VH-VL binders against q5vz03. Designs and how they scored, part 27

Target 1, 156 residues: q5vz03
Amino acid sequence: MVDILGERHLVTCKGATVEAEAALQNKVVALYFAAARCAPSRDFTPLLCDFYTALVAEARRPAPFEVVFVSADGSSQEMLDFMRELHGAWLALPFHDPYRHELRKRYNVTAIPKLVIVKQNGEVITNKGRKQIRERGLACFQDWVEAADIFQNFSV
Below, E stands for the ipSAE of ESMFold2; O stands for the ipSAE of OpenDDE; V2 stands for 0.75 times the mean of E and O plus 0.25 times the DockQ between their complexes.

## First folded at step 11 (VH-VL; framework fv_ixekizumab)

Design j2 (at its last look DockQ between E and O 0.85; V2 from the best seeds 0.82)
Fold by ESMFold2, look of step 11:
Structure j2 (fold): chain C 156 residues (1-156), chain A 120 residues (1-120), chain B 112 residues (1-112)
Amino acid sequence: as target 1 above (156 residues)
Amino acid sequence: QVQLVQSGAEVKKPGSSVKVSCKASGYTFSSYAIHWVRQAPGQGLEWMGEIIPIYGEADYNQRFKGRVTITADESTSTAYMELSSLRSEDTAVYYCARDSEEGDWAFDIWGQGTLVTVSS
Amino acid sequence: DIVMTQTPLSLSVTPGQPASISCRSSQSLLYSDGETYLHWYLQKPGQSPQLLIYEVSERFSGVPDRFSGSGSGTDFTLKISRVEAEDVGVYYCMQSTQWPYTFGQGTKLEIK
């Protein structure tokens, strides 16, 4: 379980709520800090969408990977429009959840977009998820999984 | 092209306040933190605090807590630092600097500096 | 607060010769992501500081390859392989692994 999001609710792109524990358990989690009005965020989001789609949404065997969007948008409408336009089928903190600000501080996010890859306990695997996706594509996930405390071969 | 331009030098009396501006151009102001760093005459550099304009949140070096206020105005792409209850020891050049695009938590663009002189 | 200590505080170097500046932190600068957030700046006479090296060893765009950084944990070094006249100024290390960000005292480099 992701220690930093336990007992919290997340929203899907369709507006449904899910419990963070159930959605994120035994997965590598990427915290995605971004905002619609920031051009660098708009430039990166499609690349992240392609990455996520290949690993999870359209994969024969979905990777144990989830993205949680942590919006820096100024309104719920801006957040929703951004998600509709450019995001993949990942999860988000609700716009009105003040925890968005606590996560910014916890991970010292000083520029956006920022993709922070974390373990189940919230410890950082890498702050450079954006750079790694740009430079290595899908291959970078193998490093993230290796660093994560994920029960992958439990059934072997 | 990418630059930070600061307001001009100031001479202040002890006990007063000063507000220094830092106008950004050539990049997406809201996406990058602005840091404030000061340098007393003949001395080294001291980090005062930061603001990330998109969040509107400032963080401060504890030694300035209660005396410094850092703000940002996205509509004018301008950050501000206000230091109150000035003393002669606050005489320094005050710099604004941008959080770096290359790497994390370094400062890649610096303003020209603003000399604040506090004298009775 | 993490205390950053530079040595030497000043040095004079014959043009074309190497120079080395040490920076020591009061505690490890290794972050949980495996990165170390130690950076080097040069303040040339009468100018604002400028970034030279970020994250220990990464050269900032436009910085000549005669500048290099190394180190880990608490001990870091900036090297200039062949000092040139334009390298004169004060060099600062800075850590940003934790708040507050802190700088070393500076090392003044002069040409003799």
Scores: ipSAE 0.718, ipTM 0.881, lowest interface PAE 1.3, mean pLDDT 91
Fold by OpenDDE, look of step 11:
Structure j2 (fold): chain C 156 residues (1-156), chain A 120 residues (1-120), chain B 112 residues (1-112)
Amino acid sequence: as target 1 above (156 residues)
Amino acid sequence: QVQLVQSGAEVKKPGSSVKVSCKASGYTFSSYAIHWVRQAPGQGLEWMGEIIPIYGEADYNQRFKGRVTITADESTSTAYMELSSLRSEDTAVYYCARDSEEGDWAFDIWGQGTLVTVSS
Amino acid sequence: DIVMTQTPLSLSVTPGQPASISCRSSQSLLYSDGETYLHWYLQKPGQSPQLLIYEVSERFSGVPDRFSGSGSGTDFTLKISRVEAEDVGVYYCMQSTQWPYTFGQGTKLEIK
């Protein structure tokens, strides 16, 4: 099965490298397009952090969910500082990975922050991840996991 | 208040170039795409292209065959549209517009328009 | 390119009466995410276009509830329940499901 991130490597805010295929297997994937110098990104990121923390990081039974940060920052250092300051413990596409640009184009990102919810194969579940989190909180994840047709019986 | 303010009217000769500016205020300029749309006298609207300032990448309507160049200056919150090899058919009001905060890929804020007249 | 066709191209309405504008696309505007990116704009005389409806049926902030949008696939409708003098202008539908973005010809609404 084809993965949207294929054989790419992702990174943590601590610089650890993670294989995308293994990390995203059987999960709902949220592609997060954002940048530190953009106020709307800085405003939304904490909300996403709370969302992620509740579902994954501090959950007794982590939900099948992962966020992949696709940075629009101006430098690797700026990206790293942003991740350390406001991001949750999710993953990121390396700054120097040219696939950042391809993903932006693939999903027609014309404004940030943008949260695109996708299946592992890259099929879009919703382009309105940000709106849904803001309006419905954790309740929106149930819809995502159902749409993803993940075999895990997850209930929020 | 969110607004886009465009440069003034232009009168150009055929074969010349025109560069229209669009200054944004009241929001984070870099976060939202700026689109350019033109309207010939008494005609409808035509999408020309767009730029996402944070990425610095522009997309164009291929109908213009490379005559359009869209740029953005984050430091001044200003987008630009340059149209080269002007023809009489390029006479139109040119609008800049912002990608919407509420709806995806809609234009929620428009500039006041810039009339460009191409005549010999 | 997706061709957007509006009907009628002009209409004259008595104040207080309803109005309806149709917009048809040459292909389905259903996007891969399950949403339909069809929007409506109004350009009042001597002014810039302004957003009325986005994504078929969502009213933009500040737009009166007299305006409503509906439709799916290739057929869309903008309705004004009670036309007012301030509603005079040219209405445009626009698709942003596919590049390049394309507009309808426009529908000129006048008051009788």
Scores: ipSAE 0.893, ipTM 0.943, lowest interface PAE 0.5, mean pLDDT 95
ESMFold2 (binder alone), look of step 11: mean pLDDT 93; pTM 0.951

Design j3 (at its last look DockQ between E and O 0.86; V2 from the best seeds 0.82)
Fold by ESMFold2, look of step 11:
Structure j3 (fold): chain C 156 residues (1-156), chain A 120 residues (1-120), chain B 112 residues (1-112)
Amino acid sequence: as target 1 above (156 residues)
Amino acid sequence: QVQLVQSGAEVKKPGSSVKVSCKASGYTFSSYAIHWVRQAPGQGLEWMGEIIPIYGEADYNQRFKGRVTITADESTSTAYMELSSLRSEDTAVYYCARDSEEGDWAFDIWGQGTLVTVSS
Amino acid sequence: DIVMTQTPLSLSVTPGQPASISCRSSQSLLYSDGETYLHWYLQKPGQSPQLLIYEVSNRFSGVPDRFSGSGSGTDFTLKISRVEAEDVGVYYCMQSTQFPYTFGQGTKLEIK
């Protein structure tokens, strides 16, 4: 469980809400900072979608991985259109949740897109999720899950 | 070509304010923070703060808090730094710089600098 | 604030010979993600600073391979394997692990 989101609700691209605790428990969590009007975000999002789809949505054994989109869009419609057009079947903070700004500050996000891989307690595994996906593809997930320690130290 | 072009040199009186502009071109302005760094004559570099245009949020070096305001206008791809209550010690070249594409929290593109002279 | 201390503050180097610049921080620059956000810049005479090395040891695009960076924790080094005339200027280290970002005081490199 990601301690920084455990009491919040998240949304799907179809508008359904889920509890963050239930959705994120025992998973590697990627915080995805992006915006529809930014070309680099639009260029990367399909790559992240392919990555997520291969690990989770179309995998024989779905990986313990979840993405939480933290939108920097200017309107809820812009955010929703972006998710419908390019995103995978992952989750997002609601557009109206001001916590989006607190997360930007906490992780010192100074450029987007940014993919921050975090442990259950919110500590950063890597700020370089985008680079690692580009350079290593699916192989990088193994390093993330090992660093998250969700299957080794918590199984005892 | 990616570049940051700053406004021209200024001469100011103590107690006044100065506003320096930084016009970006050749890249997606909104996606990358703009940092402000100053250099007094013959001295080293001092980070003043940053703004992330897509978020409209600025972060400041505490040494300048209350005197510095950093803003951005996405429609003109321009960042601004305003320094108030000027003192002679504020005489410096003021640079804007872009947050790096390679690596994190480094500055890969710098403006040409703007000399601000505060009369003694 | 994290204080960055460079040594030496000035050095003169015979062309073709190596140079080494030290940068020390008052606190560890290791971030929770296992990376160290220590960067090196060169300011050539009359110019804006330019990025040489990011995150301790990564050469920025277009930087010659005679430049290398190393170090960890609080101690960092920039090395130039063979100094050339175009390398003259002031070298700065900068940390961005923690706000405020801070620079070393600079090291002026001259050719003898």
Scores: ipSAE 0.741, ipTM 0.888, lowest interface PAE 1.2, mean pLDDT 91
Fold by OpenDDE, look of step 11:
Structure j3 (fold): chain C 156 residues (1-156), chain A 120 residues (1-120), chain B 112 residues (1-112)
Amino acid sequence: as target 1 above (156 residues)
Amino acid sequence: QVQLVQSGAEVKKPGSSVKVSCKASGYTFSSYAIHWVRQAPGQGLEWMGEIIPIYGEADYNQRFKGRVTITADESTSTAYMELSSLRSEDTAVYYCARDSEEGDWAFDIWGQGTLVTVSS
Amino acid sequence: DIVMTQTPLSLSVTPGQPASISCRSSQSLLYSDGETYLHWYLQKPGQSPQLLIYEVSNRFSGVPDRFSGSGSGTDFTLKISRVEAEDVGVYYCMQSTQFPYTFGQGTKLEIK
């Protein structure tokens, strides 16, 4: 099965490298397009952090969910500072990975922050992840899991 | 208040170029794409292209065959549209518009328009 | 390019009466995410276009509830339950499902 990130490596806010294929296996993936210098990104990121923390980081049974930050920052340092300041313990595409550009184009990102919810293979579940989190909170995740055909293994 | 304010009317000769500006205020300029749409006198609307300021990348309607250049200056919150090799058919009101906060890929805020007249 | 066709191109309506505008696309506007990116704009005389409806049926902020949008696939409709004088102008449908974005020809609404 081909995934959207293939054999690429992702990074943590601490600089650790993670294999994308292993990290995203059988998970709902949220591609998070954002930048530190953009106020809307700074406003939404804490909300996403709470969402992620509740489902994954501090959950007794972590949900099949992962966030992959696709930075629109101006430098690797700016990106790292943003991650350390406001992001949850999710993953990021390295700043110097040219796939950042390809992902932006693939999903036609024209405004940030944008949260695109996808299956591991890159198929879009919804382009409205941000709106759904804002309006429904954790309740929206059940819909994502169902759409991803992994609801048999998890229930919110 | 969110608004887009465009530069004033232009009168140009055929073969020349025009550069229209669109200054944004009341929101984070870099976060939302700016689109350019033109309207010939008594005609409908034609999408020309867009730019996402934070990325600095533009997409164009290929019908213009490379005559359009869209740029953005984050430091001044201003987008620009330059149209070269002007023809009489390019006479139109040119609008800038912002990508919507509510609906994806819709235009929620429009500039007041800039009339560009191309005549010999 | 996706061709957007509006009907009628003009209509004259008595105040208080309903109006209906059709917009047809040359291909389905259903996007890969399951959404349909068909929008409606109104351009009042001497003004810039303004957003009325986004994604088929969602009223933009501040738009009166007498405006409604519906449709799917290739056929869409904008309805005004009771036309008012302030509704005079040209209505445009627009698709943003595919580049380049394209508009309908416009429908001019006048008051009798």
Scores: ipSAE 0.885, ipTM 0.941, lowest interface PAE 0.5, mean pLDDT 95
ESMFold2 (binder alone), look of step 11: mean pLDDT 93; pTM 0.955

Design j4 (at its last look DockQ between E and O 0.88; V2 from the best seeds 0.85)
Fold by ESMFold2, look of step 11:
Structure j4 (fold): chain C 156 residues (1-156), chain A 120 residues (1-120), chain B 112 residues (1-112)
Amino acid sequence: as target 1 above (156 residues)
Amino acid sequence: QVQLVQSGAEVKKPGSSVKVSCKASGYTFSSYAIHWVRQAPGQGLEWMGEIIPIYGEADYNQRFKGRVTITADESTSTAYMELSSLRSEDTAVYYCARDSEEGDWAFDIWGQGTLVTVSS
Amino acid sequence: DIVMTQTPLSLSVTPGQPASISCRSSQSLLYSDGYTYLHWYLQKPGQSPQLLIYEVSNRFSGVPDRFSGSGSGTDFTLKISRVEAEDVGVYYCMQSTQWPYTFGQGTKLEIK
């Protein structure tokens, strides 16, 4: 994913920093655009957390899946509080990284919450990740992983 | 009920500016883009640009760049469009519209429109 | 900019008869996610536009099922199976696959 997140650093809710390329290599990546003060974001985030937890955090064989939160929050404290309160154990762009705004434009995010599922090269698998999770639950991941064209032995 | 209510009609001189307001109610204003679309008398629709209130970021149709400023005030749930250096060709009805909940990048709720007349 | 061309520009229909409106784009409206962001609006006399169809064929909530949309690539059609008096107005297609968003020039539907 060197074209869009390559050598950037990502953060966890506990403040740990990771290299984006290492963390996202050979995975289906979901870019999650949301903000704490927006009710629709707060309504969806727990559903995404359940989805992620089932596929990755509590799975015996974790799926090749990662979420990168792209915060639209107004302060680093609002972002951090949101992550600690409602998010799963996924990653985020640092609050002070202006790339948060560049990604919004790149993927034409005009409403939040938005879950954009992307390939390793940054091409869109689907802009409708939120809708697909609501309608199909875990089953939608199989479509994403097949479209991502990554090496893996995962079965949903 | 989801609504967008716009400010009233205006008559302007060439070279002046106009600022149209669009007040939202019945939904989370900050979560959805507000688009601006104009319609000259007897003509079709032209997209001018958008603002995503939570980001405070506006995107513009290149045709209007430099003359249009789109803003939003989350505290009053109101978007604004200001068009400067007005010409007689800018006489039109100006609409605000909300980014759709159903589907992507469509406009599901429209304001009632604001007629701006530019004449000497 | 993607140019959207509607035909016909004007249409007179006997009540109860079908109507068909064509919209063509200067380039494919297929987006990389496999969806096509082509939408239809109706502007009734003296009113704001209202969404009829989104993403080619999905009827917006509250729109009567006599309205249907179809097409792919660069060619799209809106059909009204039985025209009613309340359907009078100007129909617009719009693409949002690519900035800037662009509209067709409109098709005015009148009752004979």
Scores: ipSAE 0.792, ipTM 0.905, lowest interface PAE 0.9, mean pLDDT 92
Fold by OpenDDE, look of step 11:
Structure j4 (fold): chain C 156 residues (1-156), chain A 120 residues (1-120), chain B 112 residues (1-112)
Amino acid sequence: as target 1 above (156 residues)
Amino acid sequence: QVQLVQSGAEVKKPGSSVKVSCKASGYTFSSYAIHWVRQAPGQGLEWMGEIIPIYGEADYNQRFKGRVTITADESTSTAYMELSSLRSEDTAVYYCARDSEEGDWAFDIWGQGTLVTVSS
Amino acid sequence: DIVMTQTPLSLSVTPGQPASISCRSSQSLLYSDGYTYLHWYLQKPGQSPQLLIYEVSNRFSGVPDRFSGSGSGTDFTLKISRVEAEDVGVYYCMQSTQWPYTFGQGTKLEIK
């Protein structure tokens, strides 16, 4: 089985390197396309942060969920500042990883912020992660888990 | 108010080039793709290509065979469409349009159009 | 490229009567994410196109509820429950499920 990020290394906002294969195994993956200089990204990121915190960071039993930030920022420093200022404790594709551009094209991202919810193998669960979070909050995650065939009951 | 304002009408000779501008206002220009669509007189709509300003990359309808160049200037919130090697059949109204905030991959805001006339 | 075929190409409607426009695609417009990216536009005389319906059945902001969209797969319909004078123009369906984006021929709606 080929993973969408299986051979890649991801980073934290603190600069730590994480193996994508291990970090994303058996999880619903949210690819987050955004940039600091874009007001819509800055507006949505805190909502995503709350969503992530509730499911993963402060949950007694972390949900099978991970966010991978795919930056559209203009520099590595700008990306890092954005992560430190507004992002949750999720992962990111390194700025200098050319796979950022490939992912953008693969998922036909034509506007940011964009939240694409995918299985580990890269199959799309929904392109409307942002809309679903805004409209339904945590309730949308159960649908994602079911679609991903993880078969885990989640209750906030 | 969100709007796209295009440059004025153009009259060109065959073989020349035309560059149409589309200035955006009322929203974050860099965040949304700008599409170009043309309409020949009395005809339908034809998609030419698009650019996502923040990425600076454009995609094109291959039917134009490399004659189209789409660019964006984030500092002025302006997108451009240049069409080279003009032919009489390129006579059309050219529209810029914004990728929708509500529906994915739909066009919710349109410019007023720019008439380009190609004649000898 | 996906070919979009509209029928009829023109129709004349008495004010207050309903109208229906069909749009057929050469292949399914169902995308891998489970959504169908078929949209409807109206171009009023002398104006730019304007978005009416997105993703088959969602009315764009400000669009009157007399407009409705339906369909699936390759067959789609735009309906106007009660045609008004302001509805005169050319209606276009567009698919954005596959590159390049393609439009139908357009349907010209006139008032009798």
Scores: ipSAE 0.892, ipTM 0.943, lowest interface PAE 0.5, mean pLDDT 95
ESMFold2 (binder alone), look of step 11: mean pLDDT 93; pTM 0.952

Design j5 (at its last look DockQ between E and O 0.83; V2 from the best seeds 0.79)
Fold by ESMFold2, look of step 11:
Structure j5 (fold): chain C 156 residues (1-156), chain A 120 residues (1-120), chain B 112 residues (1-112)
Amino acid sequence: as target 1 above (156 residues)
Amino acid sequence: QVQLVQSGAEVKKPGSSVKVSCKASGYTFSSYAIHWVRQAPGQGLEWMGEIIPIYGEAEYNQRFKGRVTITADESTSTAYMELSSLRSEDTAVYYCARDSEEGDWAFDIWGQGTLVTVSS
Amino acid sequence: DIVMTQTPLSLSVTPGQPASISCRSSQSLLYSDGETYLHWYLQKPGQSPQLLIYEVSNRFSGVPDRFSGSGSGTDFTLKISRVEAEDVGVYYCMQSTQWPYTFGQGTKLEIK
């Protein structure tokens, strides 16, 4: 993840910070572009929360999956209220980090909500994460993990 | 229900500027990019640039850089395109179009077009 | 810029007969996510363009099933299985895999 997040920190809805590389290493990463005041974002976020909860928070064996919220909100309070109200226990770029805008451009996000599934090097696995979750539910995660090649050719 | 309504036709002198408006209704304006596409008489389509209103940032076709400015006003659900230093070659119909809900990076809703005539 | 080349530039078709329009790009339109962002529009006389096909082969809502799209890489085709009078106009392909988005030069369809 160092190529797209560098030495940046991520935040939880409770204000804790974590180093992006440590938090995302060896995981399938979903970049979630959304905003509280946009109705389509509010409609999708609970579905993503259910998906994340089933894979990570309530799974007997948590999947190697993380969501990074890239907020398009107009204020830090609006962003935090959105996260507390509808989001799962995933991570976000800090509101004041201007890199939120660079990620939008890098992945050519022209409509929100958008869920972009990426490899560790930032290459796109799919731009259609939202559609896949709506149509296939939890089943789509297996395709993402296979494409991510997290442990390809591992040896002792 | 969902529609884009553009401002009326304009006649301009060379060297002046024109600003075309595009009023959105029936959907969440801030969530979708607005694109600008022009068509000279009897010619094909040319993409000029885009803006995503919630981000407030525009991207431009480099061929127009320095002459085109694209903006959006969320409070009125209206996007604008301003083209400066007009030449006779800029005579065209200017369209706004919305980024598609079905699929990605296609245009599903188009405005009716605004004819801009540049004449000496 | 990716150059989009359509053939033919015009065609005349007897009503009820099929039509086929080709679109070729100067480089592959396959995006890193495995999708291909090639779209087709129809501009009827005196009207704005309207979306027919998105992402190569997906028919936009409300488009008759006599329209179909196919292709991959650099070569794409729009087919009309049975041309009707309402199909007259100019057909454009567009790529949005890379900025700037670019259109083909158009194919004018007329009824014989």
Scores: ipSAE 0.664, ipTM 0.860, lowest interface PAE 1.4, mean pLDDT 90
Fold by OpenDDE, look of step 11:
Structure j5 (fold): chain C 156 residues (1-156), chain A 120 residues (1-120), chain B 112 residues (1-112)
Amino acid sequence: as target 1 above (156 residues)
Amino acid sequence: QVQLVQSGAEVKKPGSSVKVSCKASGYTFSSYAIHWVRQAPGQGLEWMGEIIPIYGEAEYNQRFKGRVTITADESTSTAYMELSSLRSEDTAVYYCARDSEEGDWAFDIWGQGTLVTVSS
Amino acid sequence: DIVMTQTPLSLSVTPGQPASISCRSSQSLLYSDGETYLHWYLQKPGQSPQLLIYEVSNRFSGVPDRFSGSGSGTDFTLKISRVEAEDVGVYYCMQSTQWPYTFGQGTKLEIK
């Protein structure tokens, strides 16, 4: 099965390494393009954190959802500080992974923060994850999971 | 107030280069792509390219065959467009525009335009 | 490149009457995300272009409800329910579904 992140390794804010294929299997994936020095990113990240926390981190039954941070920060340290300060307990593509740039181009990210909701295979569910979270909150996830056609019968 | 302010009019000889500036204010410059669009006298709009300041990467309309260079300076919130090997056909008003906050890949804020005249 | 064709290229409208501008693309503007990135701009005389409609039918902030956009695939329409003097200018459609971004020829709207 094709994975948008393939055999890549992801990292946590604590520096732990996670295999992308295992972590994202049968989940709705949110690619989060952001940077600490950008005020709009800093403003939205807490909202995303609440969203993620409600669905995954503190949920009795975690939703099939994962966020993968694709940093636009200027350094690995800046990225790490951003994650520790404002991010939820989601995953990130390592700073030095050149795939960060490829993902930005693949999804034609021209403004940040950008939240692209995709299937594990990379197919786009929506480019408007940020807008949908802001306007509809948790209600938008039901649409995402339906679009993803995940085997799990999840209901928010 | 969000705005883009461009440099003044230019008069250039054929074969020379011109560099137009676009200073942004009222928003986070690095977060949004800046586009360049030109308009020849009495003609329509032509997209030239874009840059995403935070990434420092530019995309160009290949019709210009490498004559266009778009750059951005985050420290001054200014984008630049340089057009080389100028021809009379390059006479136009050049606009910078910001990638929209509301609609994806639309231009919501425009500069006032910079007239570049190429003549012998 | 995607070719954008507007019709008509010019129209003269009596104030208070409706106006309609068509924009046709040489290929479908439906993007992989299910959205259609067709936008409308107005360039008033002596001014820079300004965004009117984004993504086919969404009015940009501050745009009067007299303006509306519709369409799908390759055929799009901008409508003005009641033309006013301030609506004079050149209207452009633009696609941003595919690089490079391309504009229609423009439609000049004048008041009779």
Scores: ipSAE 0.891, ipTM 0.942, lowest interface PAE 0.5, mean pLDDT 95
ESMFold2 (binder alone), look of step 11: mean pLDDT 93; pTM 0.955

